# Designs tried in a protein design chat: VHH binders against TBC1 domain family member whacked (wkd). Part 13

Target 1, 363 residues: TBC1 domain family member whacked (wkd), of Drosophila melanogaster (Fruit fly) (q9vgl8)
Amino acid sequence: MATAPRSLDTISLCSTVSSCPDRNGFYGGFQRTDKPKEPLSKAQIIAREKKWLYMIDNWSIYMSKNYKKIRDRCRKGIPKSVRPKAWFYLSGAYLLKKKNPNVYNELLEKPGNPTTIEEIKKDKHRQFPFHEMFLDEQKVGQIELFNVLKAYSIYNPKVGFCQAQAPIAAFLLMHLPAEDAFWVFVSVCDVYLQDYFIPGLEVIQNDAGILEGLLKKTCPPVYRHLQKHKVEPLLYMTDWFLCAMTRTLPWETLLRVWDCFLAEGIRVIFKVALVIIGASLSRHKVRKTCTGLCETLAVLRSPEEHIVEEEFIINNMMRLNLRVEDFQIEHTRQKARRAKQKAQQEAESSGSGNGHRRNMPTL
Below, E stands for the ipSAE of ESMFold2; O stands for the ipSAE of ESMFold2 at other seeds; V2 stands for 0.75 times the mean of E and O plus 0.25 times the DockQ between their complexes.

## First folded at step 3 (VHH)

Design pa19 (from p7 with K65E L108F; framework vhh_7pa5_2; at its last look DockQ between E and O 0.83; V2 from the best seeds 0.00; counts 0 for: pae O 5.9 > 2)
Fold by ESMFold2 at other seeds, look of step 4:
Parts: C-alpha cells; sequence; structure tokens
Structure pa19 (fold): chain B 363 residues (1-363), chain A 121 residues (1-121)
C-alpha cells in the first residue's frame, strides 16, 4: 500500500468529501480509508468465522471453562461478518436483553428529563458527521442515537447523560440494531467504564493517577519528561478513556482495540494509552523538540501513523508485563492518596474555622 | 553496522534447561530494549520476552512466564535468555532482536540469524 503524500493530513482529508463511502461507511474525516482490503485469504477468513460461530453457539461453556481461548481469538481480531454478534456476547448484553425483555421499549415511551433531552439533541448531530449513518437529522442513525441516549438517561438517572457517551453509543449503532446496541451500551457504561460518567468525574481522576504510576514503571524517561513540563495525565487521557478510544484511533485499529476491550476490560484502554505515550515520546530526539507542555501534548494528540496502526498497537499492548495485580496495587494507592488528601483538607477547614490552608496535600 | 549473534542452542530433554546468549555490536547496547523472538516449525514469529536498556523492566509471553528469565550484561554487550523446565512446545529457532526505539520496546529493526533449540525425548 502507498503512503499518503505530505500534503494529505487529517485536516485535508476532513475537508475532502467523497461521492461514495469507504468500506466502513465514511465519506470523509480522519477515520476514512482507501487502503486495500484485509491481507487474509478467503479461506483464512472463513475458517476464523466458523470458529467464532461455533464458540458463540457454545458461549456459556467457553465463558466458564475456556475464557483464555475467547481472549486469544479476540486478540487475533474478530472477522467483520461476526464482530457485531461477538460484541453482543462479549459484553454480556445478550444476558441483559434476555433478563429485560421489554425494558428498552418501556424506556423509549417515557418523556425523560427535559434538560437532559436538550443536551442529547445538542450533542447527537456531532457524532461521526462524515459517516453514512449520521449525515443529517433524517438518517435513522441520528434518530436511534437519540433513542439510545434518552433510554439510558432514564435507565441510569445517577448518570443521566454525559457528552462522552454519545460517541460510544453512535459507534455501537454502526454495528448493532438499536435495542442490542442499547444493552451493549449499558454494559460498557455501567461495567467496563463503571462510574466514569458520574458528575464530578472522580473515577477518571483516580485512573489518571493509575496511568501515571504505570508509566513511571514501564517508561521512566517519558514519565520524567511529562513531570518536567507539568503535563498532567488528564490533559491527554480524558478523551481516550471516557470515549473508549472512539475519537482517537484509526478505524481498523479502533475495531481491534474494542475486540480486546470487550474481552479484557479497562486494562486494554490503559495498555493502549501506555503504547501511544511510550512510542510517541520514548525517542530522545522527539523529547528534545518537545520543549514545553504544548509541544508535548501535540505529539500525544497526533501520534505518528505507524504508532496507531492495528498490529503495532495490539502487539505492543500484549508485550506490556502488566497484570491484574499491577492495576489493583495502583488503584488502591491512588484511592488512598485521594482519601488522605480530602481528609486533610476537610480537617483543616473544619478545625480552624478561619479557612487557613496549613496542610500540604499529598498526591 | 548493527550485528546480533545468537548462541547457546542445542538439544535437550523435556524438563531440561538451556541458556541462550546474544552478542551485540554496532550500537549503544545499553540504550535499547532487547527481545527474544522464536519461530517454531511451520509457524510464524512469536514474541518471547523483552528487557529494557537498564534491565529494570522485563516482560514475558504467557507461554514462558515463570520458566524463562531474560537478562543483560551491558558491560559485555550481551543479552541472555535462561530457559528452564523446557517443553517440546519450546522447540524453535530463537532470535535476538533490537528495538528501533530508545528505551521502549516498539518494533524490531535488527535480528540475528537465530540459534536452534530442540526439546525432545
Amino acid sequence: as target 1 above (363 residues)
Amino acid sequence: QVQLVESGGGMVQPGGSLRLSCAASGFTFSSYYMSWVRRAPGKGPEWVSTISGSGDYTSYADSVEGRFTISRDNAKNTLYLQMNSLKPEDTALYYCAKSDYEEWFGSFDYWGQGTQVTVSS
């Protein structure tokens, strides 16, 4: 495959709208691609499809007795033809739908919170504007996006609606019928990204600290560079995590990452983030050009094309020696640190009555 | 001129041990992540293990974790792989590989010729 010339970038591609969509439904934008189809032979694709269909037909057995095989097959990539059904099963949405046979329709009949409805309407038209499903208000995709987001806001009023949820819901609607997409969306928001969307966004702040600790372990020179230039993790990781990479990655990489994410959970998002940060800033010559915060953020927000290619991302996230215990240790450490900081802040304010800050927070 | 020369392969019985070595030259060895990659008969390359330039960070494929230990001696420009509790499935041609990233494991731009490890009764 020929590389794009220098005069073609994401802005240039975003300005160009083709008369026909690419194989993924895009008329333009950075996620459109004209690169040729998969390198696998037709026989290889069919063999993988057969294995996936058999596994789906025996899902409860594989989930209980051979989950490692499910995980390994996700890491190889789910064939396009079976991916929607595979995601429906991987997320546990098939059980949610089975246990709640009329709930989605009942939620659609309810009026919803008027303020929340207006927020949804404002945000839905911005999702994937060059994709065939979302081109205008009359497309079914925009109608179903509103329905899914409204139904969720009623289903989980503790969250209501967070604008970061819209790209996730839209992404799922590109692959699944509306009710199925709704239940996958519920699973992602309530299990995979548990408590991410609660007002205040305290969980994402804790996860930013976890990411920083993991970066210190896996790539100390990059960690030191970010500390030197005061590049706090929330400045670059918030959109990556809240939107589950849906606004960040080239389309084919995004699909592969989600194949892994639905099998292995939020740890995949952490690992992808560490790959992007490490590969983008690990070379000394790159850090030398990043003399401050803005230059460093620009590199992280626009990584080189080879860094975000699917095999580079997948292979390097698997090479990380980070296990569940590594994440649990950092999770506990960050929650304790924030709890200590809050307790000191509250004790100083309550004990003095003068409002003096006499304690230095630890963080 | 980057050169990587593997040695230490051979035939061993199941449960046995081998130590592979890789002599490196033509670059600042201590600045780069180094890896072991293997290719079993009829299969493509399989990543085995990676070690940081300082040696402080290591990672292993699931299939070898707990049995293999990667190490390096930066004074001698040598990479090692201690392989214990060897299984027939470990039979492969083992390659030493240099990362193309300073202090990160990215892609590999230089490989040795490999050293054969055969595990059989």
Scores: ipSAE 0.175, ipTM 0.663, lowest interface PAE 5.9, mean pLDDT 85
Fold by ESMFold2-Fast, scan of step 3:
Formats: C-alpha cells, structure tokens, sequence
Structure pa19 (fold): chain B 363 residues (1-363), chain A 121 residues (1-121)
C-alpha cells in the first residue's frame, strides 16, 4: 500500500516565493493544494493524444455528426500536450481568428475608452501574482493580459471591462499565445458567459434562481438550510460563475472542469456549483455548526479539500447528468416566480399608498 | 452491518423488460442517494442511474435514458430499476450501490453482490 504524497499548505505555499516555478509556472503553487493522482501510463497518454489529434484534424465531421465523442473525451480529461489546441477548437476560436485576420492587432492600436483602460490597469496586478508570467509589470504576461482585456473592451464596447474577466484572460494566457487566448476569451465572454458581464448583472441574478431550483431538487435539506439562514446565492455563487471557477478550484480540477465547460457550456458551472454546495452542507453535523449566514458562507467559500479534488468533482458532476430540459424548466419557473414577486410587490406598494387614506375625508 | 441484496435478474429477449430490486439494511436508507452500476464481461464498471434519498431527483446514463426507470420505497428499504426495451448491450452484472454521503452523490462505500441480466435471442 503506497502512502499518498503530502499536500502542501495552500496559504503557506502561496505566501512563499520560491526561486523556481512548479510544472505549471507558479512560484509557491496554485490557489489550492492538488492531491496527487495515479498518472496514466505513457502508452495511454500517447493513445489519447493520437485520438485527439485525429479528432481535431476531422473537427467539422465530429462537431456535426459525432459531438457525443467530443463530449465523452472531454469528460475523460484532455491530455496536457493537446489541451491548448483542443480548447482553441472547442471554443470555435480557430474560426474566429481565421475570419478576423489582423483584427487583434488593429484593436491594440486603438486608444480605447480612457475610464475602461484605467480600470484594466488597476486589475491586471491582482491576477495570479505569483505566476512566472505575472510577477512584475515588465513581464510579458502582464503586458499580454492588459492587451487581451483592452482589445476585448474595444471589440465589445457594450460589455467593456468587468473585474471578473481578468482571471479568465490570465488563465487562458497560461495556455495559449496572446492572439489565440484573445479569440478563446471572446468566445467565452460572448457565447459561454453571454450577457453575464453587462452592467446590472441581470443574467447572474436569474441564474441564481435556477441554481436554487436545481438545489431544491437535488439536496432539499441544504436548500432548506440556506432559506432558513437567508443565504442568498449571489453571496457565494457570483465569483464561481463570473470567473468560470478560475478563482475557486485547484489547478488540476480547474483544467478538467474547463475541458467539460468548453464542450458543454455554462451547465458545467451549475453542476460544479451544486457539487460544492451539496457536498459541503449535505451532512447534518456540518449544518449544525452553521448557525447563521456568516458560518454558512465561510463553509461555501472554503470547501473542504476533498470536495474540490479532481475525481470527486468530475464523478459527482457526471452523475448529476442534468439535461438541457432540466435547465429550461428551472429557467421558466424562475421567470414565472420573478413575475409573481414583482406583481405582488407592486400590488403591495400600490395598496399601501391607497390604504393610507388617513388624511382623506370620511363620509 | 450494511447489506445490499439484489434480485430480479434473468434472461430476456431483445425488446423485453425486467425489474431489478435491492433490499437494503444496516443504515438510514431514506437519507442516502442510491445507484445502479453495471459491469459487462471484459468491461469496467458503468454507472447506470442514481436516485436521491427522497426520490425527488433521478439521473440516468445516456445509454439507458428513456428506457430505464429508477425508483425507491423508503418504507420497505428497497431500491428498484425498471428496465424496458432491453438491448444485447445491456447484458451485465447489475449492482446496487450506496453513496457515502447523506443526501448527496459522493463516492460509493457499499456494493451488493450483483444480479445477472442477459439479453439474447
């Protein structure tokens, strides 16, 4: 029986700048400690790589006639060597880049909105500060991050810049050359997270209701606990959804989740959120220690290490197996619920104003 | 102490139906997600279906969706799998599996002995 290698203390590791980056370019490690896993044999890795390269070479055929094969292979995890190319194809960025030659460079030459540019400058230093690409302002990663965010703010002025976009762009730049990362980022913001970054956060507010409805079905005791302590979803889910888990999950788990996210879309983020919520609060012993809003949020914002481990997240997510129809049902219910709440609120406000006839003559 | 005992397997022709049962004991049945997992000869285990403790949530593998129905009777501590429109590819040993979490999926901590389903002409 082999003993598993010890995990590093995430806080201590992140606060220490070592002289050498790890395998993924981080000085002091990534966000949370990754638990070691049995590696695939070299032969298995090579076989999976060959399958992915063949699939990419025949991409249009797989997308049109055998999308299930793409999805199933994403769920197994994309081999590290082909992941950047796979993400470029999965996102449709390869078509966006081909359709728009020189557009990225043209956007970079434009001055942009001065207010937006200033906001980007403030945020770029907050993304993965201990990664070799982002350690200081002279590093190529800091320049590339600014460029991607600036270019996007000009490309889609309706959105401009939202703070949550910065960790997504930085994450993509760790995997892809700047121009390729830009086109994947465009797809993520405009397609996968459509309308999430528009001022007012209307879409995420609606999705909060969908998440609650799905939680009510999958884990009623947890749903009741959150209602009892008035724990509104936006207090814990906003960062998970707007950043597509890039600030939440350990590195290996994040890569596996993004493999699925690029194939299946936002439904994957809902599934991961449900796993975090359900696994964190499903046990009665844990709920008993969460006597209110603050204790419950602390648990949700710092889930136990085993809950965010690669295999746990992926296996739980796969067994949820929520269909498109499940999300459509909750979306419809949320719209109806919001309409009723608005109608009742308006009726109460109107009734209160009319009912307070204390200054009107009585016959 | 935890015991899961499957029954209801057998031989059936393609297009036929079978109903599997799993008698559970040694734990608070209604507080745990329960699953069916199958293993075909020469293949690894394949998850088939899961049901929540209350029975209000069910999920299915894509290969069985629309053909199989998972259900439970919490008063009798019994899990069921109704299998319709059976195909040769459904031939496998079918296991009842208990989740290690209260009111959630988690991992599987206990498995039954399995019941054999053979679909052939």
Amino acid sequence: as target 1 above (363 residues)
Amino acid sequence: QVQLVESGGGMVQPGGSLRLSCAASGFTFSSYYMSWVRRAPGKGPEWVSTISGSGDYTSYADSVEGRFTISRDNAKNTLYLQMNSLKPEDTALYYCAKSDYEEWFGSFDYWGQGTQVTVSS
Scores: ipSAE 0.701, ipTM 0.892, lowest interface PAE 1.4, mean pLDDT 85
Fold by ESMFold2, look of step 4:
Structure pa19 (fold): chain B 363 residues (1-363), chain A 121 residues (1-121)
Amino acid sequence: as target 1 above (363 residues)
Amino acid sequence: QVQLVESGGGMVQPGGSLRLSCAASGFTFSSYYMSWVRRAPGKGPEWVSTISGSGDYTSYADSVEGRFTISRDNAKNTLYLQMNSLKPEDTALYYCAKSDYEEWFGSFDYWGQGTQVTVSS
């Protein structure tokens, strides 16, 4: 990749930008870190790389016979050198690409919906603006981001483009060549975050209810605090879920969460959310300072640094005792609630609306 | 001042059972998640199990799930770990742990002195 010159539009943003990128390519922003990372020994890295390459060479067998091994190795963290290939396999994108030769290039040749294209152009420039890959409109990263988002909008016209998809696509392009990133993106949008991006965003509202029910189960005092101050989940969780944490977590934590997310699915995002909510508000001293909606939201939107650290997030999400059945119970409850709500809306929207009841005939 | 005192460890054959206890004082016991953490010889701490203040929510490490049961008696301020089907790899010093987080599991901020569990034939 080419060394990118810095291009920023405002002096205040430029004043927070470093003269050189960090180890992850960031010149500034909250995901930049100047903190040294404690590395695994070279022997540990090599051993993990060998285990991952062997699993990838035997992928179908591990997925069918020993999924626990895949999950456990994802939870330990995927070595940087193999992570792009591991994500490609974990997502199922390798099968999608194999079964669909030339489809990405064919989609790029189509003009697309003009309204959707304009929306993409507006949003793509905002993605990771301090990262070397996306600094300027003429950079290959910006061109590839536009291409992936355009191709997807044509591939799945029911969705088209949702602005929350842009950070996901950009994040994938930091790790994968454009066509591979496209197929991982398709898998994430259509399988992992199924129906999240359909206009109206109805599925995220259902998942907000699921999160609330799981919070009640796992952290009742925090649940009660949020209820008391009318802090509804959509006020804090929407960006977390729609963008799959890509705009929320420090970089190293984000990579580790995605290692788990591609293995275990959306329940990882739920567990990470529960850790952030619980750890941020579980101390009574903190809840006492949160006397209303705004103070409570401020805490959730700016969690203490130690709460979003890699080991804290990963260890605590693993310690949550939430099984697939717990999610299925809440999913069923929210589907029933939504169906009832929809039926009530349709009944209230009917006809002339005369509600006069007939009198009983008297004997 | 927070005090956690573990007991109930000992020697047991593979496949055997033990019940660990932890007497807690110096805080409102029922308001806090409690955990068991173990340290095998030459290894760092390993989380074993966690239970909510009410006792209604429990979680277990994969290595012990189905074999160990965490419980608490809030009237007696006592935490328990029932350990069944013990294996040699369960040999460790077992600690009762509490975090600063009320009604949430976070960090292991307070530890007891531990009770030794040894599984050998």
Scores: ipSAE 0.221, ipTM 0.697, lowest interface PAE 4.8, mean pLDDT 85
ESMFold2 (binder alone), look of step 4: mean pLDDT 83; pTM 0.846

Design pa21 (framework vhh_7pa5_2)
Fold by ESMFold2-Fast, scan of step 3:
Structure pa21 (fold): chain B 363 residues (1-363), chain A 122 residues (1-122)
Amino acid sequence: as target 1 above (363 residues)
Amino acid sequence: QVQLVESGGGMVQPGGSLRLSCAASGFTFSSYYMSWVRRAPGKGPEWVSTISGSGDYTSYADSVKGRFTISRDNAKNTLYLQMNSLKPEDTALYYCAKSDYEEWFGESLDYWGQGTQVTVSS
């Protein structure tokens, strides 16, 4: 009661369903918003809308000469009315669609890989089960979700389908017509989350190390707590990164984070993760109750409601002094670390190659 | 019992420098993130800079990055803000503020000082 579920996996089990949808189309679940939103003044909304429409009309100029203004406006939050068009332009999907005017429909006509298609069919029914677009199997959203995931699996056969892609595709379909959603989805998977969904999940393993290094810099006591209790990042951050927070954050927070994510990339997901980890575990009284792995992981998987509120996340993310160079340094360190570990594993595996095992007993 | 006392403000010409100080008491200074916040007449509070309890981590608003430096002396319970290349837009009342969380930035700043006035004019 005190703490709402933060994961899609618990929505259908723990949430009540209303007969009336909220302002965002949710009949229930942790992403339903029953509290009145403090409204921006109508004058502020109109002013921001005008600025966004002007930027979109002059997009190439802003992208080449003044990306800082795009970034700053994303951090303030994109007005609801212009968000779909803004996301379409921010992602570069408008160029992808322009260059490929018939490709989405051509992909839909192809049969696809039978095994991949069956995996998609099993997974699509689990996305946003309390949203008006996905509430039951007969809703158009379920058909569109299948189509986007099928089309992508044919478009990028190296990936095919990864379960984490389904909530991303569903989220985009809540904002964009199917073909536009598809091209934003292509950009998210191929550019923003490049190589994340390739079998083996090598990129997320490297990014886990980057997250640890950044946490050591920004909140050393929390870093030490996680090391002491053997709390591996993949145990709590995998869903956050692979699903781009779509299964983690309340709806209004998720929209604000994606406004920033499409402008600044994966660094935003790292910053949000650092805020959740730091805010959840920085207080000594909380760490004292986290006597081991299970207690610590429970806190990270179900952060207090105020920590995942939109202004808290955005303001604390903006306060983090993490430059592009800081991420590059950590990436280089983690790449070197993994190369060293691989060399050590190869040395160990070749140690048995001389005909007799080293552990053979002396007679 | 928590007390924050700012000093070091004054009048300076554009391009000049000032160093602000904040004397802290009533809490374990080294365990809290500390921030500088400013307010120009007729405007709301604007966050300027934050420093971790250890001093190992700092963060700055884009408007002051490269010009201002935040630092602390935990032995003296004192927070500093070195302000270089001052602009008329930096004219404001500057507040020292304590984070509401130990060892983190926090949701809000739970205690502020009385402020020190900085005026940049020719």
Scores: ipSAE 0.013, ipTM 0.396, lowest interface PAE 8.8, mean pLDDT 84

Design pa23 (from p7 with S31D T50Y S99D F105Y S107T L108F; framework vhh_7pa5_2)
Fold by ESMFold2-Fast, scan of step 3:
Structure pa23 (fold): chain B 363 residues (1-363), chain A 121 residues (1-121)
Amino acid sequence: as target 1 above (363 residues)
Amino acid sequence: QVQLVESGGGMVQPGGSLRLSCAASGFTFSDYYMSWVRRAPGKGPEWVSYISGSGDYTSYADSVKGRFTISRDNAKNTLYLQMNSLKPEDTALYYCAKDDYEEWYGTFDYWGQGTQVTVSS
């Protein structure tokens, strides 16, 4: 028995607001509304909770000597009751908060950059508009979202504010008190998504090249289809990476992916992207209906429900024939390409600098 | 429906100038950040510049800072890119791009066929 996959996914976040939030606090559902899978037995949940609490109580030992067990337990899914504390520890936010007493409150007292503050104010209402925390600008969630984004823009002025940061901050605030959410957010922006939000979006452009190289290895027919129709990765992967899937995946899948993301880093986002791309376009029948750029992007931006289901994503991510070395090879290739481009740009800047600097030596 | 139509490209000598336009329709233009993205021969797409819905905030790629200026006319639903001191490296197909305000962040949501800019002697 097999259920035929849908050619087009019409099951997405309903625009009709319900007066009753779902079990996760959402009105009308979260993006692609999926029926929750049967939960684990109560005994299984309690057993997993006990294992996580023990790991957290012995966190430094597990991180230094038994990281593989942390990774494996993240891949199985963190129990809902311990997930906020686990994310706080996995991200290293517990240490950041401990080393920076009262810093969050000090940042909130600062005025900040006026133009950045206005940009945050204009953008904040876009985040999860149908979640009960964010329905009203006067609600605590909207105030906390503004505060986290303002504090971060002052904490890291090189980045300031990028619109993609808001859904990440909002997502974290659904799990953590504001100050704890802030320190996890700092870790996500400064470590996990290092330099992603710096003006120019240089890192995501390089990562687009890495994604293409990995796709060529993992699913050559899909890679050839994208090349044929000139479907460049930035047209579909930018939101997936900059927002760490927070705008892309249904709630249960998003939680499972973030459990892995906080343990294993950006490689998880690459693997999820490869699964979505490969599964969406792997069938010859589907590729035949994608006669050009627009049709192909429609499929990638609205993957079929079963493709974004939690076990499908997690199992296929783990089944990818990708080693750490494969990421290193692609990263090295893109870094070399970037260095070559920069050398050409520096040669031009040196020519300009010589004229501008009145014959002063330039490097 | 939603459409973005680029124009203003052409051939120009190094050091020359071009002004690109993008006519937008099918959405509330003033509510969205708009970007210019280019695809050069032998390279992947490169983000060039963005402008906020109000026009108050702009940003530029390091490769074009001081040479290019992004602007918008919300009354005319039109996005502009003024390109000065053009270099051979600026040779590319230029697309205007829309952010998906409601569901998708930072994605180049909609674009036209692009407009070709060729900088050569």
Scores: ipSAE 0.000, ipTM 0.126, lowest interface PAE 20.6, mean pLDDT 79

Design pa4 (from p7 with S107Y; framework vhh_7pa5_2)
Fold by ESMFold2-Fast, scan of step 3:
Structure pa4 (fold): chain B 363 residues (1-363), chain A 121 residues (1-121)
Amino acid sequence: as target 1 above (363 residues)
Amino acid sequence: QVQLVESGGGMVQPGGSLRLSCAASGFTFSSYYMSWVRRAPGKGPEWVSTISGSGDYTSYADSVKGRFTISRDNAKNTLYLQMNSLKPEDTALYYCAKSDYEEWFGYLDYWGQGTQVTVSS
């Protein structure tokens, strides 16, 4: 079965200590704030682990008849001990590996495109924030990273290699053995981020328009600020989308976002982007300090620490609750806008050059 | 000082309707997203609905979508929740909640005693 988001559902705000009265005896009491939660107890972790292992053992049934349960459990956060196996199943990589025995090893034995191989080698030295974190394990990781990217470039020559793929592959290798990481990576690039890495980056340009439309609906003052200062979405959202937040979010937040991303797809990346943009620029005092494009980009490039914290991102994403229909409406709008622009450009190229807005009056 | 006072709860039969109100004071009401949160007996808080400061954007929990309508009157500093086709599962204490951010979701602050909604089974 191919993984495709069926429908978005409500994320519960349920807490571990739900029935306790406050110090004055009131349930729901005075000055209750939705704050970062305590870590789960060992008993709760074990219970969630058992539920995940049972789901994985009965995966085909859950995928076909009860995907809502899979989605809801992803939104709560996958227990760290079962996360690698869960991601392997969520992505459909387990089926890809089963259908393609020995293919990864066969790809590694091939020489590949010389130009693409040189590009991969160059980017290994320039674009990995993970090199500093695991120096001793980095030797094996560097070889595995090269192998995954090389194998993929041969597996999908239409894409070859894009620099944004390297952080994704490295991230997956921190969780999975190389061959398993490869098949999850194939699914991410070919399904979740379909056509994102094809030369020309056409899909991300369309998605920039979708993000802008969603922002106009959810936070009009921020939308107006970005329009006023001509802050185009591609200037701040490109890395977020192409790398699936792997270069953007702190570790614990990134894990929670990827739990949701593998269940619900690219719409999760849109929601996280909206939270970063909205929370960073929604306060009037902050917008006043952003007098132009450069100041605004600086804020979006370096959001305040609390904005990218696990609970903040997840709680804000829950309340956005953007549905498939919301994305379809924006997609239709952007498709119409681009078709109109293309038709106008073709008409100008065929009938007259740029700058000719009117036909000349004839006698 | 921020104050939120919920009212309008009561006992109702399945399929019935109730309209909840929240009187807000102590902040610029029109500049904040407002939400409804509920707590069922023996369970944690569940987000129900959110409305933007202008009222142009609303969102709902899937469990209430199509049955509940959130609205606001910025001139009266009042938030509303129209609840239709009520089910026993809707039985809970309902809280009016203010976002801690201007013009965005943030975290939810809810200060009131809540208003009890009971749907007979």
Scores: ipSAE 0.591, ipTM 0.853, lowest interface PAE 2.0, mean pLDDT 83

